# VH-VL binders against q8ixk2r445to577, part 75

Target 1, 133 residues: q8ixk2r445to577
Amino acid sequence: FFGMLQNKGLTDYCFDYNPPDENQIVGHQVILYLCHGMGQNQFFEYTSQKEIRYNTHQPEGCIAVEAGMDTLIMHLCEETAPENQKFILQEDGSLFHEQSKKCVQAARKESSDSFVPLLRDCTNSDHQKWFFK
Key: E = the ipSAE of ESMFold2; O = the ipSAE of OpenDDE; V2 = 0.75 times the mean of E and O plus 0.25 times the DockQ between their complexes.

## First folded at step 3 (VH-VL)

Design r20 (framework fv_retifanlimab; at its last look DockQ between E and O 0.74; V2 from the best seeds 0.00; counts 0 for: pae E 10.0 > 2)
Fold by OpenDDE, look of step 4:
Structure r20 (fold): chain C 133 residues (1-133), chain A 121 residues (1-121), chain B 111 residues (1-111)
Amino acid sequence: as target 1 above (133 residues)
Amino acid sequence: QVQLVQSGAEVKKPGASVKVSCKASGYTFTSYWMNWVRQAPGQGLEWIGVIHPSDSETWLDQKFKDRVTITVDKSTSTAYMELSSLRSEDTAVYYCTREGKYYGSYAMDYWGQGTLVTVSS
Amino acid sequence: EIVLTQSPATLSLSPGERATLSCRASQSVSYYGISYMNWFQQKPGQPPKLLIHDASNRATGVPSRFSGSGSGTDFTLTISSLEPEDFAVYFCQQSYSTPYTFGGGTKVEIK
């Protein structure tokens, strides 16, 4: 699967990544932004290694969850996907993080009108359902 | 003005298939989710499924996954719901309904006039 | 799926009276301050009409005598003073999770 990763519950919002430096793509947080399909900021790939890959530059970036965190941060992809980069896009649309055993949820950023994907306990909320578009 | 116009009433025998159409106008067809809901005579409302016309992403109630196909024709702004292996209990008025966009949510704000599907031997 | 239970099944009232309709969800349908509960009015031979969305917001063109309240699992539709045209069936519907589900309906009938 590849393309825009869109949320069902949060109307018209997609995964979005726009690093400040195109030559330093790691270490920043993935956010949610209105789906526009322009450029590479919203293009992701779900791989056979269960990675969510950001394929804009080499080396490629993969979404990871750091220890003790609930945010999605861009790391470098590895030959063998590390445990903190493994996600399961389930049939019901939920995006399950294997290591934390939590689901990716479209969430409102505190004290902001912005949105971000966060790890939360798995529910049946449409805000935890995702699809590629 | 948003309008949803559905195809006419159908009479089918058990085991047959029916395909109901819903022509949308007055808004950008590919920007809004389109739901199908049915209502048996004198009964409540039952959600069948939803489709996004832009890419045909479809979500169905598990009850209908084996018998229902929802499709769209973007060129004519028309949504379709096909139900196969019809049973008497499928007798109902079938509605298409658009999900309007609100603050972080959806709501079924416009409905077709409904299509009566009668299944009888 | 989320089960919605409406009460009462039938409400017999006279014009001018206050109507209070209840809808209870089997689980919370609220998230980040938004309650994903909607109310519909349906008259015989017609499709449902959206009255309230997100628990408390009147849809366009809906008279002020209609109001919605509640959060979490308990929701209420209130008609402050019934007009003759308000006698109909009212359904609640949750948009928190697919499959979307409807309550069984409350019939508001004339006494």
Scores: ipSAE 0.807, ipTM 0.927, lowest interface PAE 0.6, mean pLDDT 95
Fold by ESMFold2, look of step 4:
Structure r20 (fold): chain C 133 residues (1-133), chain A 121 residues (1-121), chain B 111 residues (1-111)
Amino acid sequence: as target 1 above (133 residues)
Amino acid sequence: QVQLVQSGAEVKKPGASVKVSCKASGYTFTSYWMNWVRQAPGQGLEWIGVIHPSDSETWLDQKFKDRVTITVDKSTSTAYMELSSLRSEDTAVYYCTREGKYYGSYAMDYWGQGTLVTVSS
Amino acid sequence: EIVLTQSPATLSLSPGERATLSCRASQSVSYYGISYMNWFQQKPGQPPKLLIHDASNRATGVPSRFSGSGSGTDFTLTISSLEPEDFAVYFCQQSYSTPYTFGGGTKVEIK
């Protein structure tokens, strides 16, 4: 799949990655932002290795979750996808993180009006349902 | 401005299929989710499913999964719902309804006039 | 799936009276300041008409006598002073989780 990764429940919000320096893409948090398709910040590829790749800039980034954390952050992609970078987009639209056994949910960032994808216990909430456009 | 015009009433026998159409006008058809909802005589409303016309991404109520097909024709701005293996309890008015976009949410803001499907013995 | 329970089933009132309609969800339909509860009005032979989205926001063209409130599991539609055109059936509907579900309705009828 390639395109904008949109949330069903949080309407018009898409995965967005806007690193401060386009040449230093590692270590920043993935956010949710209004879907617009402009500026390449909202285009991701879901690969056969179950990666969510940010590949409109070089070097390519892959979304990861670090041990014990619930935030999605950008790491460098590796030739063989590490377990913390594997997500399963299931038939019901849930985005399952294999290593943590949790689902990606649209959530409000603590003490702010901004939104981010976070890992939470899997439910059938529309906030845990995702699709590519 | 926004208008959803549905096909006419249908009378069907048990075991047959029905395909209801919904022609949209007055807005960008490919930018809004389209739902199908039914209402049996004297009863409440029942959601069937939803489709996004741009890429045909669909979500269906599990109880209809094996009998319902929801499709679109982008060139005519028309949505379709086909229900197969009809039973008498499928007798209902079938509505198409568009999901309007509001900050952080969707709501069914425009509805078709409804299509009565009667399944006779 | 999320069950919506509306009460009362029937309100018998006169024009000018205040109507209060309740909708209870089997689990929370609120998330980060957004309550995914909508209200519809339906008259015989007509499709439903959107009145309130996100629990409290009036749809375009809906008179100010209609107001919605609530969060979590408990929601209320209020009609401050009934007009003759307000005698109809009212449904709540959640858009928090598929399958989307509707309440059983509250019929507001002339006393």
Scores: ipSAE 0.007, ipTM 0.644, lowest interface PAE 10.0, mean pLDDT 88
Fold by ESMFold2-Fast, scan of step 3:
Structure r20 (fold): chain C 133 residues (1-133), chain A 121 residues (1-121), chain B 111 residues (1-111)
Amino acid sequence: as target 1 above (133 residues)
Amino acid sequence: QVQLVQSGAEVKKPGASVKVSCKASGYTFTSYWMNWVRQAPGQGLEWIGVIHPSDSETWLDQKFKDRVTITVDKSTSTAYMELSSLRSEDTAVYYCTREGKYYGSYAMDYWGQGTLVTVSS
Amino acid sequence: EIVLTQSPATLSLSPGERATLSCRASQSVSYYGISYMNWFQQKPGQPPKLLIHDASNRATGVPSRFSGSGSGTDFTLTISSLEPEDFAVYFCQQSYSTPYTFGGGTKVEIK
């Protein structure tokens, strides 16, 4: 699957990665932003290795969550996907993060009106349901 | 002006299928989720499912997922809801309804006039 | 699924009186400052009409006598002074998660 990864609950919001420095595409948090339908910084690929890949810039990035963290960070992709980069897109639309046993949820930052994807306990909330557009 | 115009009333026998249409106008059809909701005579409202016309992404209430198919025809801005294996309990007015967009949320802001489906032997 | 309970089932009131309608959810339908509770009005032979979205925001064209309030699990629709056209059935509905669910309705009828 590939395209814009959109949230069912926040229906106008898509996964978005816009690093401030084009020469260093890794290490920054993935955010949610209004879907613009143009691909670019909102274009992701779901791979057979269960990765969520960002290949708009080189080298290609893969979304990961470090142990003990709940934020989704862009890391370099590896030849064999490590467990912290594996997300299982389930039939109900949930994105299950294999290593942590948690689900990706659309959430608002406490001090701003911006939204970000975060790991949370799995629920039936539409804020945890995702689809490629 | 947003309008949703549904197909006319249907009378069906148990075991048959029914396909209700909903023609949208006055807005960009592919930009809004379209819901289907039914109401049995004298009863409350029951949500069936929703589709996004841009890519046909569909969410259904599990009670209906084995009997309901929701589709769209983008060229005519029309949504369809087909319900199979009809039984008397499916007698209801069926509505299509658009989800309006708000900050971080959505609500069913425009409704079709409804289609009465009667299932009787 | 989230169950919505509306009370009372019937309100018998006269024009000019205040109507207060309750809707309680089996679990919280609020998330980061937004409460995913909507209110609809339905008259006989007509489709439902959106009155309030996100607990407290009036839909376009809805008179100021209608107001919504609440968060979490407890929500209220208030009609400050009933007009003849306000005698109808009112439904609450949550859009927090699918399947979307509706309350059983409160009928506001003339006394």
Scores: ipSAE 0.257, ipTM 0.797, lowest interface PAE 4.6, mean pLDDT 90
ESMFold2 (binder alone), look of step 4: mean pLDDT 94; pTM 0.952

Design r21 (framework fv_retifanlimab)
Fold by ESMFold2-Fast, scan of step 3:
Structure r21 (fold): chain C 133 residues (1-133), chain A 121 residues (1-121), chain B 111 residues (1-111)
Amino acid sequence: as target 1 above (133 residues)
Amino acid sequence: QVQLVQSGAEVKKPGASVKVSCKASGYTFTSYWMNWVRQAPGQGLEWIGVIHPSDSETWLDQKFKDRVTITVDKSTSTAYMELSSLRSEDTAVYYCTREGKYYGSYAMDYWGQGTLVTVSS
Amino acid sequence: EIVLTQSPATLSLSPGERATLSCRASQSVSYYGNSYMNWFQQKPGQPPKLLIHDASNRATGVPSRFSGSGSGTDFTLTISSLEPEDFAVYFCQQSYSTPYTFGGGTKVEIK
């Protein structure tokens, strides 16, 4: 699967990674932003290792969630995907993070000027349903 | 025909709470964000917050976070906004309004008739 | 939060005249060619009515004499030839980020 990773409930919003500097692509939070079809910062790859890869900058980034946290952070991809970088994209559109046993939900931080994907207890909410365009 | 029908005017004393209802019809209630906006007499519009009826996800303006609760009842297609610890400056017309969906954006396309809440000692 | 400043506060005109209303944002509300600025009309005792969404798109049923333009921080609502029913208060509103914010309004009144 390749393309824009779009939310079913937050209809016009896509996974977006726009690091402030090309030389520092890791450590920053993944956001949700209006889908624009320009590729680059909104183009992701879902791999056979259950990774969500960001290939616009080098080195390649992989989305991860640190233990005890609920935010999706860009990490360096590894030859063998670590458990914190594995997401199961289910047929119903749920994006299940195996290590935490939680689902990715479209949400907003109180002080953020952006929507963000966060880990939440799994529900049958459209805000937890994702698809590649 | 899309309709948003709000509850009637309320008169409250300082320190009380008020709960305004907004009954939706003419569309799929669980598919659209519902906003709450207020307008003090003779003043401009102030956004309070928004809820998605499918899962009750809410986002509020920080200034209202400690006093406002937005909820929905899916069985009756009704949204509610409860404002507690009322002050005289909370006197306003309160509106519920649906966000219409446009590619890449949302805009408040249908509005309730408004509910006047008067806070006086 | 994004602050929206509308000018003028009051515009006194006669039917048939052109009205030009300004809305300035404290930061850009545009991204990749899209501008997240909406315009509403409000008459006394009525809720606001959506006129323009996304800077330049007329809402359903809105007459062609209403047009919106602008990008970044500077936006304009134009009424090419005022009709009697157009005398009202007009508000701009940004949907770029929450909290959503409104301008202070421009009152278009009959001379």
Scores: ipSAE 0.030, ipTM 0.670, lowest interface PAE 6.6, mean pLDDT 87

Design r22 (framework fv_retifanlimab)
Fold by ESMFold2-Fast, scan of step 3:
Structure r22 (fold): chain C 133 residues (1-133), chain A 121 residues (1-121), chain B 111 residues (1-111)
Amino acid sequence: as target 1 above (133 residues)
Amino acid sequence: QVQLVQSGAEVKKPGASVKVSCKASGYTFTSYWMNWVRQAPGQGLEWIGVIHPSDSETWLDQKFKDRVTITVDKSTSTAYMELSSLRSEDTAVYYCTREGKYYGSYAMDYWGQGTLVTVSS
Amino acid sequence: EIVLTQSPATLSLSPGERATLSCRASQSVSYYGDSYMNWFQQKPGQPPKLLIHDASNRATGVPSRFSGSGSGTDFTLTISSLEPEDFAVYFCQQNYETPYTFGGGTKVEIK
């Protein structure tokens, strides 16, 4: 699967990653922003290793969540996906983070970004359901 | 027709708690964020917090987080805001307001009539 | 927290005149081409009413004489020709980040 990863509950919001420049693609938080349909900062690939890859810049980034945290951070992809970079995209649209046993939810953050994806206890909320467009 | 109906005016003593209700109708309650905003007499608007009724995800202004609890009852489509340890400075009209969807953005499109909470000795 | 400063505090005008209201944010409330700024009208004894969302889009049922513009930190609400029912207090509000914040309001009053 590849494309814009859109939220079912926040229907016009997509995963978005805007690195400071092409040489610093890692270390920053993934955000949610209005889907613009042009790929670019909103283009992600879901791989057979259960990674969510950002391929717009080189080297490729992989979304990760560090132990004890709830924010999604861009890390460098590895030859074999580490547990903190594995997400199970389920048939109902839930995006399950294997290491933490939590689900990715579209949520507000007390920071400069209005909406961000965060890890939360899994529920049947549409805010926890995602699809590629 | 979207309608938000709030509970009636309250008069409380300093140190007491107040719980204001907001009953929603005319739309799918669990599909929209519900905000709470207050306005002291002759003053501007102050955001308290927001809850999503589908999962009770709540965000509060830091200044209220130790005194405010926002909850929902999905069976009655009702949101609640409880403010504890009341001070005279909490005297205000309290509004519930839903965030409606507009071209992918959210805006506070429908407001309750307001509940006057008076805190006096 | 993002601070919103509205000016002037009071605008005294006659029906038929143009009203221009300013709202300035302490930091940008725009991302890409979108701006997270809303405008509300409030009359005495009534809750606020949404007029403009996303800086420039009129809410349903709002007359065309109301328009919003601006981006980044500087926003304007314009009423092209004041009607008697337009004399009210106007608030700007940002939903770029929590906590959501409101400006202090501009009172448009009859001269």
Scores: ipSAE 0.105, ipTM 0.722, lowest interface PAE 5.3, mean pLDDT 88

Design r23 (framework fv_retifanlimab)
Fold by ESMFold2-Fast, scan of step 3:
Structure r23 (fold): chain C 133 residues (1-133), chain A 121 residues (1-121), chain B 111 residues (1-111)
Amino acid sequence: as target 1 above (133 residues)
Amino acid sequence: QVQLVQSGAEVKKPGASVKVSCKASGYTFTSYWMNWVRQAPGQGLEWIGVIHPSDSETWLDQKFKDRVTITVDKSTSTAYMELSSLRSEDTAVYYCTREGKYYGSYAMDYWGQGTLVTVSS
Amino acid sequence: EIVLTQSPATLSLSPGERATLSCRASQSVSYYGDSYMNWFQQKPGQPPKLLIHDASNRATGVPSRFSGSGSGTDFTLTISSLEPEDFAVYFCQQSYKTPYTFGGGTKVEIK
């Protein structure tokens, strides 16, 4: 799959990553922003290794969640995807993070600019359902 | 028609708590964010927080985090805002307001009539 | 957090005159051509009423004499020709990030 990763509950909000420096794509939080289809900051690839890749600029970025955290951050992709970078996109639209056993939910975080994807206990909420456009 | 009907005025002493209700009708309650906003007499508007009734996801302004709880009862389409440890500075009209969905954005499109909470003694 | 500053605090005008209200944000509330600035009207004893959403879009039922413009940090609400029912307090509000914040309000009063 490749394209804009959109939320079913927060209609018109997409995964968005706009690093301050194109040559430093690591360490910043992935956010949710209104789907615009402009530029490459909203285009992601879901790979056969269960990675969510941001490949607008080299080096390639892969979304990860650090142990004990609930935020999605950008890391460099590795030759063999580590557990913290693996997300199972299920048929019902849930995006399951293997290492934590939690699901990605569209949410508002107090310290974030707006909406962000966060790990939460899995539910059948539309805020936990995602699809590629 | 969309309506948000709030509970009546309250008079409280410092240190007490107050719970304001907001009953929604005329739309699918679980499909829209519900905000709480207050306005002190003669002053401006201050955002308290928001809840989504489908899963009770709640976000609060940091200044209220330790004193405010927002909840919903889906069976009655009612949202609640409880504010504890009341101070005289909490005297205000409290509003519930729905976020309407527009193409690419959200805006507070319907408001309750407001609930005056007076804290004095 | 984002601070919104409205000016003037009070605008004294007669019916038929044009009103121009300003709202300035402490940081940009725009992204990719969209601006997350809303305008509300409030009359004594009533809750606020949505007038403009996303800088320039009129809410349902709002008369065409109301218009919004601006981007980034500078926004304007214009009432092309004041009607008697337009004398009220107007607030700007940003929905770019939480916590949502409001301006201090501009009171449009009859001269």
Scores: ipSAE 0.058, ipTM 0.709, lowest interface PAE 6.3, mean pLDDT 87

Design r24 (framework fv_retifanlimab)
Fold by ESMFold2-Fast, scan of step 3:
Order: C-alpha cells, then sequence, then structure tokens
Structure r24 (fold): chain C 133 residues (1-133), chain A 121 residues (1-121), chain B 111 residues (1-111)
C-alpha cells in the first residue's frame, strides 16, 4: 500500500524526503515534516519485500539504516531487498527494523529539521506507531 | 477548561537544586508536548526544553543539558523540571507551557502562572 | 541556533494608532509553504499569551485587529488600531527547529 506515512503520537507529522536535487536522490536523512497535500516528498510505498520506497524520483529510493546507526537514510533500491532495508509494519502500527531489532520512533533532532525518525528500543509509545493515510 | 498550575515560589542558595511542578487538567495529558521556558526579571524568554508525557521523550537546549532534568508523572498529570547547581543568573520566573495542535503546526497555547525561583546568598 | 531580532525595541504610540512590529530570523523558518513563526503578548505579572501561530493565523479569541504576515526570514505583527489593553510586550518565537528561540521583545507603550 502507499500514501503518507503518519505518526500517531506526533499527529500532524509524516515521513518526508526532500533530496538536494533530482540527480542526487540518495545518501540523505529521512525527516518528519507537517503532513500536506502538496508535492511528492511525502509519498511512500510499503512493499511485499518489507521496503519503504520513495517513488517521486528515478531511480527509486529505499529507506535503510546502516549497521550501528540509528538514522534512516535513503539508498538505492535493489532487486532483492538487503537486510538493512527491511521494515515490518506491525498490526499495532510499529515499524520494526529487522536487522537491528529496533523500532522507528518520531524524535526531535537538535541539528536537523526539528523532527526525524530514529531507531529506538521497541516500546508501546504512540511515537513508535505509524499508519498510511 | 485547560489549566496548568505550578508550584509556589522558591528561594535557594547558590549550588542548590530546585524542582518545579506543573499540574495539568482539562485535556489528555499524554497527547501534548510540555515545554519549559524561563524569564529573568525584566528580560526576555528563554526555552529550556520539552517532554512528551506519553513516553518521556525529552529535548533540552544544550546550555541546560548537564543541569536540567524534565520528568512526568502520568498518574497525576504532572510535569517536573529540576535545575541543579543553581547560580545567581538562574533567578527567573519558570513557566510550563503546552504545545497545542493548529492545522499541521504546533504552538505554546496554554501557560502556567509561573514559578519565581530566586537564587541568592 | 536560530537568532530572532525584533525591532523596534520600544514603540511609543497613542490609542487608535497602528502598530507594526518586525521579527527577523538568522535563517529561514519556512519550509514547503509553511512558516514556523509565532507571536505572543505579555503584560506585567502575567505569562505570555499566544496571539498568532504559523505566521498569520490568529489564536482562538484573539481580536481581528491583530494580524501576522511574512515568510522566510522576515515577519511582521500588525495591530491595526491600538486599544488600551494592547500596550504590552510582544515576542516572536520560532518552532522550526530546536532549541526553540524567542526574539528580545518589542515594548508597545503609551506616548
Amino acid sequence: as target 1 above (133 residues)
Amino acid sequence: QVQLVQSGAEVKKPGASVKVSCKASGYTFTSYWMNWVRQAPGQGLEWIGVIHPSDSETWLDQKFKDRVTITVDKSTSTAYMELSSLRSEDTAVYYCTREGKYYGSYAMDYWGQGTLVTVSS
Amino acid sequence: EIVLTQSPATLSLSPGERATLSCRASQSVSYYGDSYMNWFQQKPGQPPKLLIHDASNRATGVPSRFSGSGSGTDFTLTISSLEPEDFAVYFCQQSYETPYTFGGGTKVEIK
């Protein structure tokens, strides 16, 4: 399914990816920004391979977390999803990152655009609950 | 309606700690960020930090990181701000303030009455 | 940290006059059409009161004589016709990134 990936706890914020230009869609951090109906930077697809795909630009990007890191970075999608690009969207709304065994949480980041999704130990916090709208 | 009621004025010596409380009522406490802001006498406003009561996620201004602890008690809908190693320049009115939701935006819409903390020898 | 500069520091006016208050940010506080600038009013002995959120939206119960405008780095609060109760200190505040920051305030006082 696809759409805006919205946070339950940070209720007006959605996954957002604003690459520097159309020729450099990878390597930058995924952020959270106010949900809006404009632009394509907030539209994502959750696939059967457990990927969160960014479909606005070509080639398509896939959200990944490097080993030992907690930030979500845009990578190029691969024919077979690598472990660092696999997220399980659970029935309770949790986004579980398989490789790290951690959950995606909406968090405030001092040196970024106010809010970012980060990997944290899994809890039942509403800041770790996500849904497509 | 929405109310934030803070603890009373405190007089402390340099080097002491102070813990200010903020009791919320009239809304779902765990659904809104709670900010702490201070104001020295006759001066402007200075942001200290914020906590979300649902999971205790906390963000602080770096200048306060080593001296401030913000906590919540969900059972009593109360937020706390503790400031340690007090200095004379910490003399200020301390406010708790809720972040309201406004069409995709957040703003500090309700404020406590303020708690005057005086640090003097 | 984003620095907010308010001008003038003091504005001396009479009831019925228009007040125009400026707030300039050291970097843009706008993103994708939204501006993360808020305005507060403070009277002696009272906590700040929210007037304007998201640059131009009046908070509930705020009189229509108050209006906000601007985007990017330049923002304005206008009081179209001062009432006696409007003589107060006004602060701008950005919620674009942490730490949240406030301007130094503009005092609107009776001439």
Scores: ipSAE 0.007, ipTM 0.658, lowest interface PAE 8.4, mean pLDDT 87

Design r25 (framework fv_retifanlimab)
Fold by ESMFold2-Fast, scan of step 3:
Structure r25 (fold): chain C 133 residues (1-133), chain A 121 residues (1-121), chain B 111 residues (1-111)
Amino acid sequence: as target 1 above (133 residues)
Amino acid sequence: QVQLVQSGAEVKKPGASVKVSCKASGYTFTSYWMNWVRQAPGQGLEWIGVIHPSDSETWLDQKFKDRVTITVDKSTSTAYMELSSLRSEDTAVYYCTREGKYYGSYAMDYWGQGTLVTVSS
Amino acid sequence: EIVLTQSPATLSLSPGERATLSCRASQSVSYYGDSYMNWFQQKPGQPPKLLIHDASNRATGVPSRFSGSGSGTDFTLTISSLEPEDFAVYFCQQSYSDPYTFGGGTKVEIK
């Protein structure tokens, strides 16, 4: 599936990736921003390998979480998805990161944009429920 | 009608702790972020932190992280802010304020009446 | 942390006059066409009241004489014709990044 990845609890916000330097597409944090409906920097693909892929620019990026971290960072995609790039989108809308055993939550970060997706202990909060639009 | 009703004024000695309550009514308590902001007499506004009542996700200004705890009681639709190790410079009116939704953005739209906390020796 | 600087600190004006209040941010509080700057009015003994959200949108029930403008780092609150009840302190506040921060305030006083 593909489209804009929207949060159920933070109802008008979508995954957004807009790196400061267009020539360095990877290495920056994924944020949440108002869904604009135009695709572009909010267009993601959920693959059969459980990747969340950003293919608006080249080289193609895949969202990853480094061990011990809670932030979602854009990394280079690999031929076989590594464990830190695998997210299980469950039937209830939870986005489960198997390697850390945590769920992606719409949250705030002290030193960045007002809203970001972060790993948190899994709950039934609507802030942990995601869908493609 | 949205209302936020806070607990009454407190007088504390340095080193004590204070717990201020904020009872919400007129809306779905678990659907909105609740902020805490303080204002020293005659001075400006200072943001302390925020909690979402649905899951108790909390974010605090780094200045307050070691002294402030924000909690909620969903059964009574009440938010609490506890500040420990009080100093004279903590003397201020403390406000709870909810964030309303405005076209995908949030703004602090309803405020409690404020609770004056006085720290004196 | 984003620092907000309001100017002037005090405006002494008469009823019927136009008030222009400035707020400058230490870094941009705009992203993808939206600006995360809010304005509040505060009267003695009362909590702040939301006037403008997202730079230019008037909050419900706020009179049309209040307007907000600006983007990036420079923002303005304008009161087109001061009424007696408008003499108050005005604060700008950014919701772009945590921690939320407020400007130092502009006091609009009579005379």
Scores: ipSAE 0.104, ipTM 0.729, lowest interface PAE 5.0, mean pLDDT 87

Design r26 (framework fv_retifanlimab)
Fold by ESMFold2-Fast, scan of step 3:
Structure r26 (fold): chain C 133 residues (1-133), chain A 121 residues (1-121), chain B 111 residues (1-111)
Amino acid sequence: as target 1 above (133 residues)
Amino acid sequence: QVQLVQSGAEVKKPGASVKVSCKASGYTFTSYWMNWVRQAPGQGLEWIGVIHPSDSETWLDQKFKDRVTITVDKSTSTAYMELSSLRSEDTAVYYCTREGKYYGSYAMDYWGQGTLVTVSS
Amino acid sequence: EIVLTQSPATLSLSPGERATLSCRASQSVSYYGDSYMNWFQQKPGQPPKLLIHDASNRATGVPSRFSGSGSGTDFTLTISSLEPEDFAVYFCQQSYSYPYTFGGGTKVEIK
């Protein structure tokens, strides 16, 4: 799948990654922002290896969650996707992170960013349901 | 149409707990964030926290995290705020308020009538 | 937390006059051109009423004499010509990040 990864509960919000410049595409937190369709920063690819790739720059970025953390950050993609970069997009729209056994939820974080995707215990909440648009 | 109806005034002693209810009607309860805000007599507004009724995701101001519990009952479309270890400084009108969705943002668009909680020895 | 400072604390004006209320944030509350600043009106014995959301958008049913402007850290609420029912306390509020915070309020009173 390719496109904007949109939340069903926060219906106008999409995965968004806005790196500072082309020389620093990794290491920053993925956020949620109003779906604006302005291309690069909201355009993601879901791959057969269960990766969520950011293809705007080379080398390509892959969304990952570090051990013990709940935030989604951009890492460099690897030849074989490591477990921390694998997300299963399920039939009901849940986005399941294999390594942590948790689901990606649209949430507010106590930070300058208003909304972010976070790992939470899996529930049947619309805030944990995602689709490509 | 949209209404938030809160429980009646409470008088409590220091050290007690109070639980305020907020019954929602006129919209889909599980689709909107519900905030709690208080106002001491003659003073400004202070945000306590917010809950999403669909999954009970809760965010609280650090000042209240040890004393406040926010919950919902989906079957009755009712939100609750419980404040424990009451002090005289907790005397205030407590409001529940819904966050409505507007293009590009969210805003507290409908408010309950308020519940006066008086803490006195 | 983001601190909101409103000025002046009190405006003493007559009906028909223009009111200009300021709200300053300790850090930017804007992102991508959206500004997460709201304005509320409160009268004695009543809950706050939403006037302006997203810095400049009037809430449903709010008269056109109310307008909001600003971005980043500096925001203004303007009432172009005060009506008797406009004498009230006005609060700004940021929805940029948790915890949500309110300004201390500006009381618009009859001179």
Scores: ipSAE 0.007, ipTM 0.634, lowest interface PAE 8.7, mean pLDDT 86

